VHH binders against CTO1 family protein C17G9.12c. Designs and how they scored, part 8

Target 1, 274 residues: CTO1 family protein C17G9.12c, of Schizosaccharomyces pombe (q9uue0)
Amino acid sequence: MLYIVDFDETITTYDTIHLLAEAVNKPEEWSVISDKYWQEYLAWREALPHSTTLTSYLPLLGGSRYLEEASIKRIEKSQYFSGLSEGALDNIVQLITLRAGFVEFINALVPDLRVSKTIFHVLSVNWSARVIEQTLLHHTDLTADLLCVHANDFDFDTSTNTTNGRILARNASSLLMNSTDKVREFRRIVQTDAVSSPLNVVYIGDSPTDFGCLQISPISILMRSNQKYYDILSRFEDVQLVDISEFPVQKAVPGKKIIYTCSDWCAIQKAFLA

## First folded at step 1 (VHH)

Design z01 (framework vhh_7zox_3)
Fold by ESMFold2-Fast, scan of step 1:
Structure z01 (fold): chain B 274 residues (1-274), chain A 119 residues (1-119)
Amino acid sequence: as target 1 above (274 residues)
Amino acid sequence: DVQLVESGGGLVQPGGSLRLSCVASGFTFSSYAMGWVRQAPGKGLEWVSDISSGGSTGYADSVKGRFAISRDNAKNTLYLQMNRLKPEDTAVYYCAKYRLGSWYTPDYAGQGTQVTVSS
C-alpha cells in the first residue's frame, strides 16, 4: 500500500500554520499579513463561477495560485519569519495534537515500512517540513530513515541556526500552495514508488487543497475536519461520498468518483489493517 | 481568559429578522477574525459567516444575500443581521474566535443563542 497523506487537520486535530506565526510573537504584523490574504481570497472566491462537477471546479481552484504566490512574497518581503530559530519551531511540536488513532495506525505500519511492503508519504502546503518531521518523530515509532515529507520549509542559515525569512520547497518540485501543486507532487510520488512494485495508492486529505488528489487517487479518503468542505464535495454530480465503514464499495456508480469519509484514523485502521 | 457571550436569539416567524450579538472579552478583539457557526437540532456544525480584523466578509451559500456580519471594535462586539429567515435557519448560533492571524482553526465559546423560525 502507498499512502499519501495531508498533514494539517488530517493528521493533526487543528491547523498548525497559525502556530508558526505565533512562534514569531508579532501579532500586529501577522494580523496585517493574514488580513490582506483573506481580503484577496474572499474577492477571488466571490467571483468564482458555479461548478456542478469536481472536474470543472478543480481548474477554477488552480486560478488562485497568483494570490497564494503574492501572499508568500509579502511574507518574505516583510521578513516576518526572519530570525526564527529551530528551537522555536521545536517548541511548537508540544502544542500539536493528533487525530484519534493516528499514532496506533502509523506504529502498526512500521514493520511493513521497514521492508518497503508499505510506503507512507506526507504531502502538505504547510510552511515547515521541520515541524511535520519533528511531530512524527516525537509521537510515533517512525525513525528519520522512514520519513517521507513533501512540504515547504524555511530557509535556515546553518551558522546562526535561524531562518532568513524565505520559504522554499522541501522534497517537492516547486512551492506547495494549492490543489494543482499537490496533484503535481502526488503524480511524482506515484511514478517514483508505484513502478518498483505493484501498490494500491490511498490519498487522505480534508480540504480544497486536497480535492485534486482526492479526484485522481485510486482510493480517496476525506477526513471530515470541516462540514463546509464535505458540503462542497457532496454537491458535485461526479462525486459519491461514502462512509469508510462501507469500504470497499461493491458496485461503483459509473461517472462518479467514490471518496470515502471518516472522522478519525481508527476507522481507517479497521478498513485497511484489521 | 477569553469569553464570548452570545445574545439576540428568539422565536420569529418565517420572513422575519433577528440581530445576534456577541460581546468579547479577554483578548484584543480588533486584532482577531471572528465568525458565526450554527447547529440545527440533530445536525452537525455549519459555518455561517466570518469577518476579518480588517472587515472583509464571507458567507455560506445558504445565507448569502440574507445575512450580514459586522463588528464594532470600540465595543468588542460581533453582530449577525439575519433577514428573510427560513425554518431551515432554526439552530443554536455560536460566536467563533479565530486564532491570531489564522482563519483555519476557530474557537467556539459559550452556550450560543437559540434561533427558532416557526409559526
Scores: ipSAE 0.006, ipTM 0.370, lowest interface PAE 9.8, mean pLDDT 85

Design z02 (framework vhh_7zox_3)
Fold by ESMFold2-Fast, scan of step 1:
Structure z02 (fold): chain B 274 residues (1-274), chain A 121 residues (1-121)
Amino acid sequence: as target 1 above (274 residues)
Amino acid sequence: DVQLVESGGGLVQPGGSLRLSCVASGFTFSDYAMGWVRQAPGKGLEWVSDITSGGSTGYADSVKGRFAISRDNAKNTLYLQMNRLKPEDTAVYYCARDEWGYSLDSYFDYAGQGTQVTVSS
């Protein structure tokens, strides 16, 4: 099996990007940055037409790249994250809570990961690959040599052990900001790992940044972090949502993509490892 | 120009009821998921409830069975019926708009100015 998995609200119980901003402890400066982003995002959302299919919705989501990039450029220009240490990022790990069953699931995979019978990748728009890696190392039996994390990361000066405030791609061809970027990296991972192996591919995610990967993956699982995202997918004429307890569905409905749903990793373990 | 205007807050005794309203303008109300979030004194934002454009509802565990969210698309109005109120429900309640880009902790698509609910005595 080849697992490609979102981090925030899929592995974790809540979004962790805000913890990065809080670690800097400059709330007035962050408020200005975040407010400007949300004003631009709101204007973009208001202009979006309605879609009756996931297929027509996905190109519209890609249109957010210009405002995501503008936001990152503003963060870098302000030097908001400049001077942040590796230790400060590691302290964030203590604040992160994982979804039920994740530790048990990943620990059960470790023997097969060590002999390359199973491959596990994290694919995230998060700004700190370090926080993701440290979270996995802290909570699970994963060792550094088994980590395959594709995300963004802060640019660290090795002499000072602090960030210069820039955000760079980590194990990805470019910055990961939206659904379109995640699809590009998903395809790169699958071509590298699956073409050299007959492994089935499973994508697990929870939110619109995952929708593109959920559409194209052979096996797709929606982690129900927010009822709202379930409802959005359920409205699409080309999507069929099926509880993971029914896996595998014997015959696909023509024109519909089956996306399995679950609320925790216990259900995933039962479907794939039992 | 998106506007959300909350009303209906006030002082109420424990066990009492309040109905919050949020009047929306500047967008096609029926096309968006809507929700309520609250902030108690000295605490962060807490998601309370949401309702999708299609009418599906969700609730925080702390309010399940006591609160009911509803919408009237003809009036561009979102409601929160709050029953069996407890002192711990004391907070500023905000009406929020989102369809898919919502962060329940600190990043909103859009939120109103809020309405104060105080449960005391």
Scores: ipSAE 0.000, ipTM 0.193, lowest interface PAE 10.8, mean pLDDT 84

Design z03 (framework vhh_7zox_3)
Fold by ESMFold2-Fast, scan of step 1:
Order: structure tokens, then C-alpha cells, then sequence
Structure z03 (fold): chain B 274 residues (1-274), chain A 122 residues (1-122)
């Protein structure tokens, strides 16, 4: 089995991205950056055309890349994250809470991971691959040699172990900002790992940045972190949402992509490891 | 069609307590992020606290240890228990439901109620 999994609110119970800004401890500067992003994001979202299919919606989501790039460029220009230490990022790991059943699920996979019978990848638009890696190492039986994290990361000066404020791709061909970027990396991962091994592929995610991967993965699981995202998917004519307790569906409706739904990893473990 | 109705505000002395309530309708309350934001006189909007569908909570540093957010999914009601109130807590408090995108920018609320006035004064 090849698992490719989103991090924030898929593995974690709460969005962890804001903890990066809080680690800098400049809330007034962050408020300016955050407010500008939200003003632009809401205006973009308001202008989105109505879509009746996931297939037609996905290209529209690609339009967010200009907003995400503009925001990252503003953050870099402001030097907001400049001087932030690796230790400061590691300290926030203790503030991160994982979804029910995740630790048990991943720990049960470790023996199969060690013999490459199963492969587990994290694919995230988060800005700190380090925070993701340290979270997994702190909470689970995963060791560094089993970590496969594809995300963004801060540009660290290796001599000082502090950032220069830049955000770079980590274990990815370019910055991960939207659904299109995640699809690109999903395909790269599958071609690398599935070609050499006949593994079934499972994508697990929770939000619009995951929608492209949810469409193309052989097995797709939506973690129900936000009712709005469920509602968006439920309205698409080419999507069939099915509770994971019904996995695997015996007869799919022709022309519809089955996306299984769950609220925690206990349900995933029961469906896949029981 | 989201409706949020706050209650429980009022005048209280420093060191006192108030409990705010917010009754929600028009959406599946149990599945949505909920939060409290406030606006002090002459100031901008400040996030106070939030709670996700699973009960995980966040608090602004200014209220941490004094305020407690909770939800009753059976009653479609959000609460904010405010203890050891300070003059600096004087504000209009708004119940909000979140657009919870997987964003590098934390929370953002796309709907809020009319607000309830909290005044902390001797």
C-alpha cells in the first residue's frame, strides 16, 4: 500500500500553520500580512464561477496560485521569519495534537514500512517540513529513515540554524501552494514508488488543496475537518461521497469518482488494517 | 443561510465573571468551526478563542487561563465563560463561524452575529 497524506487537519486536529507565525512573536506585523491575504483570498473566492463538476472546478482552483505567491513574496520581503531558529520551530511541536487513531495507525504500519511492503508519504502546503517531521518523530514510532515528507520549508543557515526568511520547496519540484501543485507531486511520488512495486495508492486529505489528488488517486479519503469542504464536494455531479465504513464499494456509479469520508484514523485503520 | 444570535453580555466589575452564549441555525453546527472575536472601543477586531468540531480549542494570549470556550452540539450553542474580567476585556463580542481553509494565515471567519456588549467597569 502507498499512502500519500495531507498534514494539517488530516493528521492534526487543529490547523498548525498559524503556529509558525506565532513562533516569531510579532502579532501586529502578522496581522497586517494575514489581513492582506484574507482580503485578496475572499475577493478571489467571491469571483469564482459556479461549477457543477469537480473536473471543471479544479482548473479554477489553480487561479489561487497568484494570491499564494504574492503573499509568500510579501512575507519574504518583510523578513517576517528571518532569524527564526530550528529550536523555536521544534518547540511548537508540543502544541500540536493529532487526530484520534493516527498514532495507532502509523505505529501498526512501521514493520511493513521497514520492509517496503507499505510506503507512507506526507504531502503538505505547510511552510515547515521540519515541524511536520518533528511532529511525526515525537508522537509515533517512525524513525528518520522512514520519513517521506514533501512540503515547503524555511531556508536555514546551517552555521546559525536560523532562517533567512525565505520559503523553499522541500522534497518537491517547486513550492506547494495549491491543488495543482499537490497533483504534480502526487504523480511524481506514484511514478517513483508504484512503478517499482505494485502498490495500491491511497490519498487522504481534507480541503480544496487536496481535491485534485482526491480526484486522481485510486483510493481517496476525505477527512471531514470542515463541513463546507464536504458540502462543496457533495454538490459535484461527478463525485460520490461514501462513508469509509462501506469500503470497498461493490458497484460504483459510472462517471462518478468515489471519495470515502471519515472523521478520524480509527475508521481508516478498521477499513484497511482489520 | 447562517444565523448566529449572541447573548449574556452586560456590565460587570473587574474580577467578575460573565458567560456568553451563541445560538446557531441554518447550518450543521456540530460540523463547523466556531469562535469568538471582539472589538474594543476605537480598536480593530481581535480574535479571542475558537473551537473545532472535535472540541480542540485555541485562545488569544490576553485571555488564556481566564476564558473557556465550549460547545453544546445538541443545542447548537457556543459558549464563552469569562472569568477574572479586566477593564481591557471591554468590547463587543461576536460569535463567528469559520471558513477554515488550510491556510498559512490561521483562522478567518466568514459569518458573525450582531454582537453582545461586555463592559468591565467599577
Amino acid sequence: as target 1 above (274 residues)
Amino acid sequence: DVQLVESGGGLVQPGGSLRLSCVASGFTFSSYWMGWVRQAPGKGLEWVSDINSGGSTGYADSVKGRFAISRDNAKNTLYLQMNRLKPEDTAVYYCATGLYPRSTYGYHFDSAGQGTQVTVSS
Scores: ipSAE 0.036, ipTM 0.469, lowest interface PAE 5.8, mean pLDDT 87

Design z04 (framework vhh_7zox_3)
Fold by ESMFold2-Fast, scan of step 1:
Structure z04 (fold): chain B 274 residues (1-274), chain A 122 residues (1-122)
Amino acid sequence: as target 1 above (274 residues)
Amino acid sequence: DVQLVESGGGLVQPGGSLRLSCVASGFTVSSNYMGWVRQAPGKGLEWVSDIYSGGSTGYADSVKGRFAISRDNAKNTLYLQMNRLKPEDTAVYYCARIEGYTDFWSGPSDYAGQGTQVTVSS
């Protein structure tokens, strides 16, 4: 099995990007930055034309990239994250809570990961691959040699061992900002692993940045972090949402992509690990 | 699963006050990035205020000094205290759980609640 998994609100209970901002401890500056992005994102989102299929919706989601890129450029120009230490980022790990059953699921996979019978990748638009890596190392039996994290990361100055405020891609060809970017990286991961060993592929995610991967993965699981994301997918004519307790579906409806749904990792463990 | 129910709107004279409430179920308000957004007739969505899990707050320039966002952990409720109301504050007000910096709210039709109507008129 090849697992490719979103981090924020899929592995974690809550979004962790705001914890990165809080680590800087300049809430007035951050509220200005986040508010500007929020206003631009809402205006873009509200202007999206109605879509009856996931297939037609996905190119529209890709159209946000200019807005997301502009937001990251504003963050870099403000130098908001400049001077943030590795230790400050590591301390964020203590504030992160994980979804029920995740630790047990990963720990059960570790023996098969060590012999490459199963492969586990994290694919995230998060700005700190370090926080993702430290979270996995701190909470689970995963060791550094088993970590496969594809995300963004802060650019550390080697002389000071602090961030210079820039955000760079980590284990990805370019910055990971939206659904289209995640699909490109998903395809690269699958192509690389297919060369080494044929495995069935499972994508697990919770939100619109995951929708492209959920569409193209052989097995797709929506973590129900937000009822609104479930509702969006449920309205698409080419999507069939099925509770993971019914996995695997014996008779699929032709023309519909099955996306399994769950609320925690206990349900995933039951479906896949017996 | 998760649900948000707004209330507390109504008709008020300019200069008056209202307190909006947003009752959450299926998650905890104190552990999430929460906010208020409004939509006036014939206009787009406008961000009004937000509160981070850590308690720091933000306000739109149009409401700064007049509105105050807060939460009650025991009641799992988000509030917006609106003072010195102006006719231009007339709108449907929605509360929302903000799902993160790069993965924000859907449009108004995707909110969990129906919103609450605030009308400020003479």
Scores: ipSAE 0.012, ipTM 0.462, lowest interface PAE 7.7, mean pLDDT 85

Design z05 (framework vhh_7zox_3)
Fold by ESMFold2-Fast, scan of step 1:
Structure z05 (fold): chain B 274 residues (1-274), chain A 119 residues (1-119)
Amino acid sequence: as target 1 above (274 residues)
Amino acid sequence: DVQLVESGGGLVQPGGSLRLSCVASGFTFSTYAMGWVRQAPGKGLEWVSDIHSGGSTGYADSVKGRFAISRDNAKNTLYLQMNRLKPEDTAVYYCAAKYDHLGFRYEYAGQGTQVTVSS
């Protein structure tokens, strides 16, 4: 089995990227940055045309790339994250809580990961691959040699072990900002992975940045972090949402992509590791 | 069907106090970060305060020590206690839910409640 999994609110109970901004401890500067993005986001959202299918919705989500890139450039220009230490990032791990069943699920996979019978990848738009890696190492039986994290990361000065404020891609061909970027990396992972087959790839995610991967993965699981995201997918004519307790569905509704739904990892473990 | 309904705004004199409330529905309130953002007349949007699901709070420097954010998960309600109000606090206040993956974008916002600080 090849698992490709979102991090924020899929593995974690809450979004963790905001903790990165808080680690800098300059809330007034952050409010200026966040206000500018919020204004741009609201204008973009208001201009979105109506979509009746996931297929027609996905290209519209790609249109946000300009906004995300402009935001990152403003953050870098402001030097907001410059001087942030590895220790400050590691302190964020103390604030992170994981969804029910995740630790048990991943620990059960470890023997199969060690013999490459199963492969587990994290694919995230988060800005700190370090925070993701440290979270997994501290809470699970995963060791460094089993970590496959694809995300963004801060550019660290090796002499000081502090960031220069730049955000770079980590284990990805370019910065991971939206659904289109995640689909690009999903396809790259599937093409290069030794255990991948059309029936053995599972994507797990919770939000619009995951929608492209949920559409193209052979097996797709929506972690129900936000009712709005469930509602958006439920309205698409080409999507069928099915509780994971019914996995595997033997006869799909013609013309619809099945996306399984769950609220925690206990349900996933029961479906796949029973 | 996500709804955020703000209340508690009004006209108040400088030095006065107001408590804003926001009743949330359509999502699991207890698991989401919540916040308040405001827009003053003729100005852009400004982050005021947030409270994480775990209870940690953040405040803009302009309101620190005067405002207190809190939540009641049993009632799906977010509060903002505003003390020692200044004319500069005059704005429409919006209740907002969840930061996106960028960490500073709110997914949901209500219709807002007007706060006017004037003698």
Scores: ipSAE 0.006, ipTM 0.287, lowest interface PAE 9.4, mean pLDDT 85

Design z07 (framework vhh_7zox_3)
Fold by ESMFold2-Fast, scan of step 1:
Structure z07 (fold): chain B 274 residues (1-274), chain A 120 residues (1-120)
Amino acid sequence: as target 1 above (274 residues)
Amino acid sequence: DVQLVESGGGLVQPGGSLRLSCVASGFTFDDYAMGWVRQAPGKGLEWVSDIYSGGRTGYADSVKGRFAISRDNAKNTLYLQMNRLKPEDTAVYYCARSWKPGYYGTFDYAGQGTQVTVSS
């Protein structure tokens, strides 16, 4: 099995990007940055044409790239994250809570990961690959040699051991900002790991940045972090949402992509490891 | 168990004022962004306003200059002061919690709503 998994609100109970912002402890500055992004996002969302299929919706999601890039450039220009140490980021790990069943699920996979019978990748638009890696190492039986994290990361100045406030791609061909970027990296991962092996591919995610990967993965699981995202997918004529307790569905309707749904990793473990 | 209980709705004439309240329980209120969303008869949900945990606010263009959002963290209470009300403001108003602590715009819980009717 090849697992490619979103981090924020799929593995974690809450988005961890806000914890990165809070570590700086300048809430007035962050409020200005987040408010500007939110206003731009709302305007973009309101201008989106109504789409009856996920297939026609996915190109529209790619259109958000410019506003996301502008937001990151504003953050870099402000130097908001400049001066954060590795230790400050490691302290964030202590504040992260994981979804029910995740630790049990990943620990059950570790023996197969060690012999490459199963491969596990994290694919995230998060700004700190370090926080993702440290979270997995701290909470699970994963060791550094088993970590495959594709995300963004802060640019650390090796002389001061602090960030210069810039955000760079890590283990990815470019910055990961939206659904289109995640699809590009999903395809790269599958080509690299599955070309010489008949491993089944499973994508697990929770939000619009995951929709492209959910569309193209052979097996797709939506973690129900937000009712609104479920509602968006449910309106698409080319999508069939099925509770994971019914996995595998044998009689898929032609023209519809099955996306399995769950609320925790206990359901995933029951479907795939029992 | 997250609970959001709205109150303060009612019937008011155009040009009038109402203050909505929302009492929150079951979570650390001051860690979350909070907001108001409304649904007019026969229409979808419309975001009205939100307030970050640090006090910064955002407003929909349709209500800017007329509505004011505020919070009292000691009382776990969110408020919406609505001034110069218009017939177009008639809707069920929902108190909502952001699923992303400290961020605007993404809401995971809403109360049962309070009806606001602006009519003569």
Scores: ipSAE 0.000, ipTM 0.178, lowest interface PAE 14.8, mean pLDDT 84

Design z08 (framework vhh_7zox_3)
Fold by ESMFold2-Fast, scan of step 1:
Structure z08 (fold): chain B 274 residues (1-274), chain A 120 residues (1-120)
Amino acid sequence: as target 1 above (274 residues)
Amino acid sequence: DVQLVESGGGLVQPGGSLRLSCVASGFTFSNYAMGWVRQAPGKGLEWVSDIGSGGSTGYADSVKGRFAISRDNAKNTLYLQMNRLKPEDTAVYYCATDLYEGRSFWTDYAGQGTQVTVSS
């Protein structure tokens, strides 16, 4: 089995990007940066045309790329993350809580991961691959040699052990900012991974940045972190949402993509490892 | 009406250099990520490098430090500067884009390719 999994609100209980901003401890500067991004993002979303299918909705989500890039450029120009230390990232790791069943699920996979019978990838738009890696190492039986994390990361100066404020791609072809970027990396992972086959690929995510991967993955699981995202998907004519307790569905409705739903990893473990 | 036309391949000795070009048409080039993938004899497709619309780049470990990807949005052209070439770099190189959802990044909008042979 090949697992490709979102991090924030899929593995974690809450979004962790805010914890990165808080680690810098300049809330007034962050408020200016975040308010401008959200103002631009909300205006963009408000202007989106109505879509009746996930297939037609996904190109519209890709149209956010310009404002995501503008936001990252503003962050870099402001030097907001400049001087952030590894110690500050350690504090973030301590604040992260994981969804029920995740640790048990991963620990059960480790023997198969060690012999490459199963492969587990994290694919995230988060700005700190290091926080993702340290979170996995701290909470689970995963060792560094088993980590496959595709995300963004801060550019650290090894002599000072602090970031220079830049955000760079980590184990990804370019910065990961939206659904289109995640689809590109999903395809790269699937095409180059020796274990992958159409019947043995699972994508797990929770939000619009995951929608493209949820559409194209052979097996797709929506973690129900937010009712709004469930509602959006439920309105699409080409999507069928099915509780994971019914996995696998024997008869799919022609023209509809089955996306399984769950609220925690206990349900995933029962469906796939029991 | 999406079209990608690769050029710049050829025969080169180990340690040599080549510059590949890809001219794109039929879409707003500046809005999309572009990349290079390659296929060595008897092997599957391998991602080599890509560049986002904003200029952020990524490289496969096998080419990092030797290859440089760049783009010229005014000319709708993607480049791959290949330095310190090795026999293992012998492959057909394809230009690709993530323009359309639901299509393979590596195959559906890849061009016809350009052959690179590194041999003495």
Scores: ipSAE 0.000, ipTM 0.126, lowest interface PAE 15.9, mean pLDDT 83

Design z09 (framework vhh_7zox_3)
Fold by ESMFold2-Fast, scan of step 1:
Structure z09 (fold): chain B 274 residues (1-274), chain A 122 residues (1-122)
Amino acid sequence: as target 1 above (274 residues)
Amino acid sequence: DVQLVESGGGLVQPGGSLRLSCVASGFTFSSYDMGWVRQAPGKGLEWVSDITTGGSTGYADSVKGRFAISRDNAKNTLYLQMNRLKPEDTAVYYCAKHGEYYPLSTGAFDIAGQGTQVTVSS
């Protein structure tokens, strides 16, 4: 099995990007940055046209990339994250709670990961691959040699152990900002694993940045972090949402992509590791 | 300066109800998505609910059907009606603004207040 999994709100109970900003401890500066992004995002969201299919919706989501890019450029120009230490980021790990069943699921996979019978990748638009890696190491039986995290990361000066404020792609061909970027990396990951058949690839995610991967993965699981994302997918004519307890569906509805749904990792473990 | 002041928490028995309030100041309340997030003892933050500027609501699966979020733009106030409370709902509840910082993540809310403690115990 090849698992490719989103991090924020899929593995964690809450988004962790806000914790990165708080670690800097400059709330007034962050308010200016986040407020500017929010105003631009709100204008973009309100201008979105109606879409009846996931296929037609995905290019519209790709249209958000210029907003994310502009926000990251403003963050870098302001030097907001400059001087942040690796130790400060590691302290964030203790503020992170994982979804029910995730630790048990991963720990059950470790023996198969060690012999490359199963492969587990994290694919995230998060700005700190370090926080993702440290979270996995702290909470699970994963060791550094088994970590495969594709995300963004801060540019650290190895001599000072602090960031210069830049955000760079880590284990990815370019910055991961939206659904289109995640699809690009999903395809790259799948192509490098020559052992996996198409039927042995599972994508797990929770939000619109995952929608492209959910559409193209042979097996797709929506972690129901927020009912509104379930509702968005449910309105699409080319999507069929099925509770993971029904996995595997014996017959697909013609013209529809089956996306399995669950609220925690206990349901995933029961479906795949029984 | 952004200020969010939460209130309405307290001790309640399982099956009980509480109504939380958050009074906002320092920004145009009606122009922001608002939400509630919570932190249980020894755990990280968990998103609970949000409400958009247009009134659309979202809920975490753990609270759906039991909690109801609402807003009063004239009073700059956000509410969370909590019904059929469970011991697992015990947490500090925080009011949050800025909605979706990463537009496609539900948990990117800024927490500015001290929160209000909710304890569900018999």
Scores: ipSAE 0.084, ipTM 0.534, lowest interface PAE 5.5, mean pLDDT 86

Design z10 (framework vhh_7zox_3)
Fold by ESMFold2-Fast, scan of step 1:
Structure z10 (fold): chain B 274 residues (1-274), chain A 121 residues (1-121)
Amino acid sequence: as target 1 above (274 residues)
Amino acid sequence: DVQLVESGGGLVQPGGSLRLSCVASGFTFSSYGMGWVRQAPGKGLEWVSDIYSGDSTGYADSVKGRFAISRDNAKNTLYLQMNRLKPEDTAVYYCARQYVRGSYSLPFDVAGQGTQVTVSS
């Protein structure tokens, strides 16, 4: 089985990007940056035309890229993350809470991961691949050689072990900012892995940045982090939402993509490992 | 400084109703998504509902059809109308300001002091 999984709010209970900002400990400067992004995002969201299908909605989501890129450029220009140490990022790991059942699920997979019968990838728009990697190493039986994390990362000066404030792609072809970027990396991962087949690929995510991957993955699981995202998907004529307890569905509605839903990793473990 | 002040909690019988209010100050209220989160004794925070510009709303499955979120931008006030209350709704309710990053919601970055709701016979 090939698992490709979102990090924030899928593996974690809450988004962890705000913890990166808090590690810098400049709340007034961060407020200015986040307020500007929020205003721009709401304006963009309100301008979105109505869509009756996931297929027609996905290109519209790609329009957020200019917003995300502008935000990252403002952060880099301000030098907000400049001087942040690896130790400060490691301290964030202690503040991260994982969803119920995740540790048990991963630990159960480790024997199969060691012999490459199963492969587990994390695919995230987060700005710190290091925080993702350290979180997995701290909480689970995963070892460094089993980590496959595709995300963004800070550009570290190796002589000082501090960031220069730049944000770069890590184990990805370009910066990961939206659903379109995640689809490109999903396809690259699937084409590269020897275990990959159309029947053995599972994508797990929770939000619109995951919608493209949820559409194209053979097996798709929506982690229910926010009811609004469930409601958006439920309104699409080409989507059928099914509780993971009914996996696998034997009678699909023609023309609809089945996306399984769950609230924690205990349900996923019961469906796939029981 | 940013402040959120909740009111409207109290003791009610199962099947009863309460309306919570939250008065915001120190920021441009109309520019932010707002929501309600709750914490039952000995449990973690649970998202209840949120509302954005254009009045798009979301609700947790446990409260859908029973609770209604609304906002009055002219008064910088957020509301939660709670109907057909159940003992399971017993919690401290927090008004919260949140961001959306790209196509997903960030956790609430500012919360008020909370208002206690107790549903008991």
Scores: ipSAE 0.000, ipTM 0.276, lowest interface PAE 11.3, mean pLDDT 84

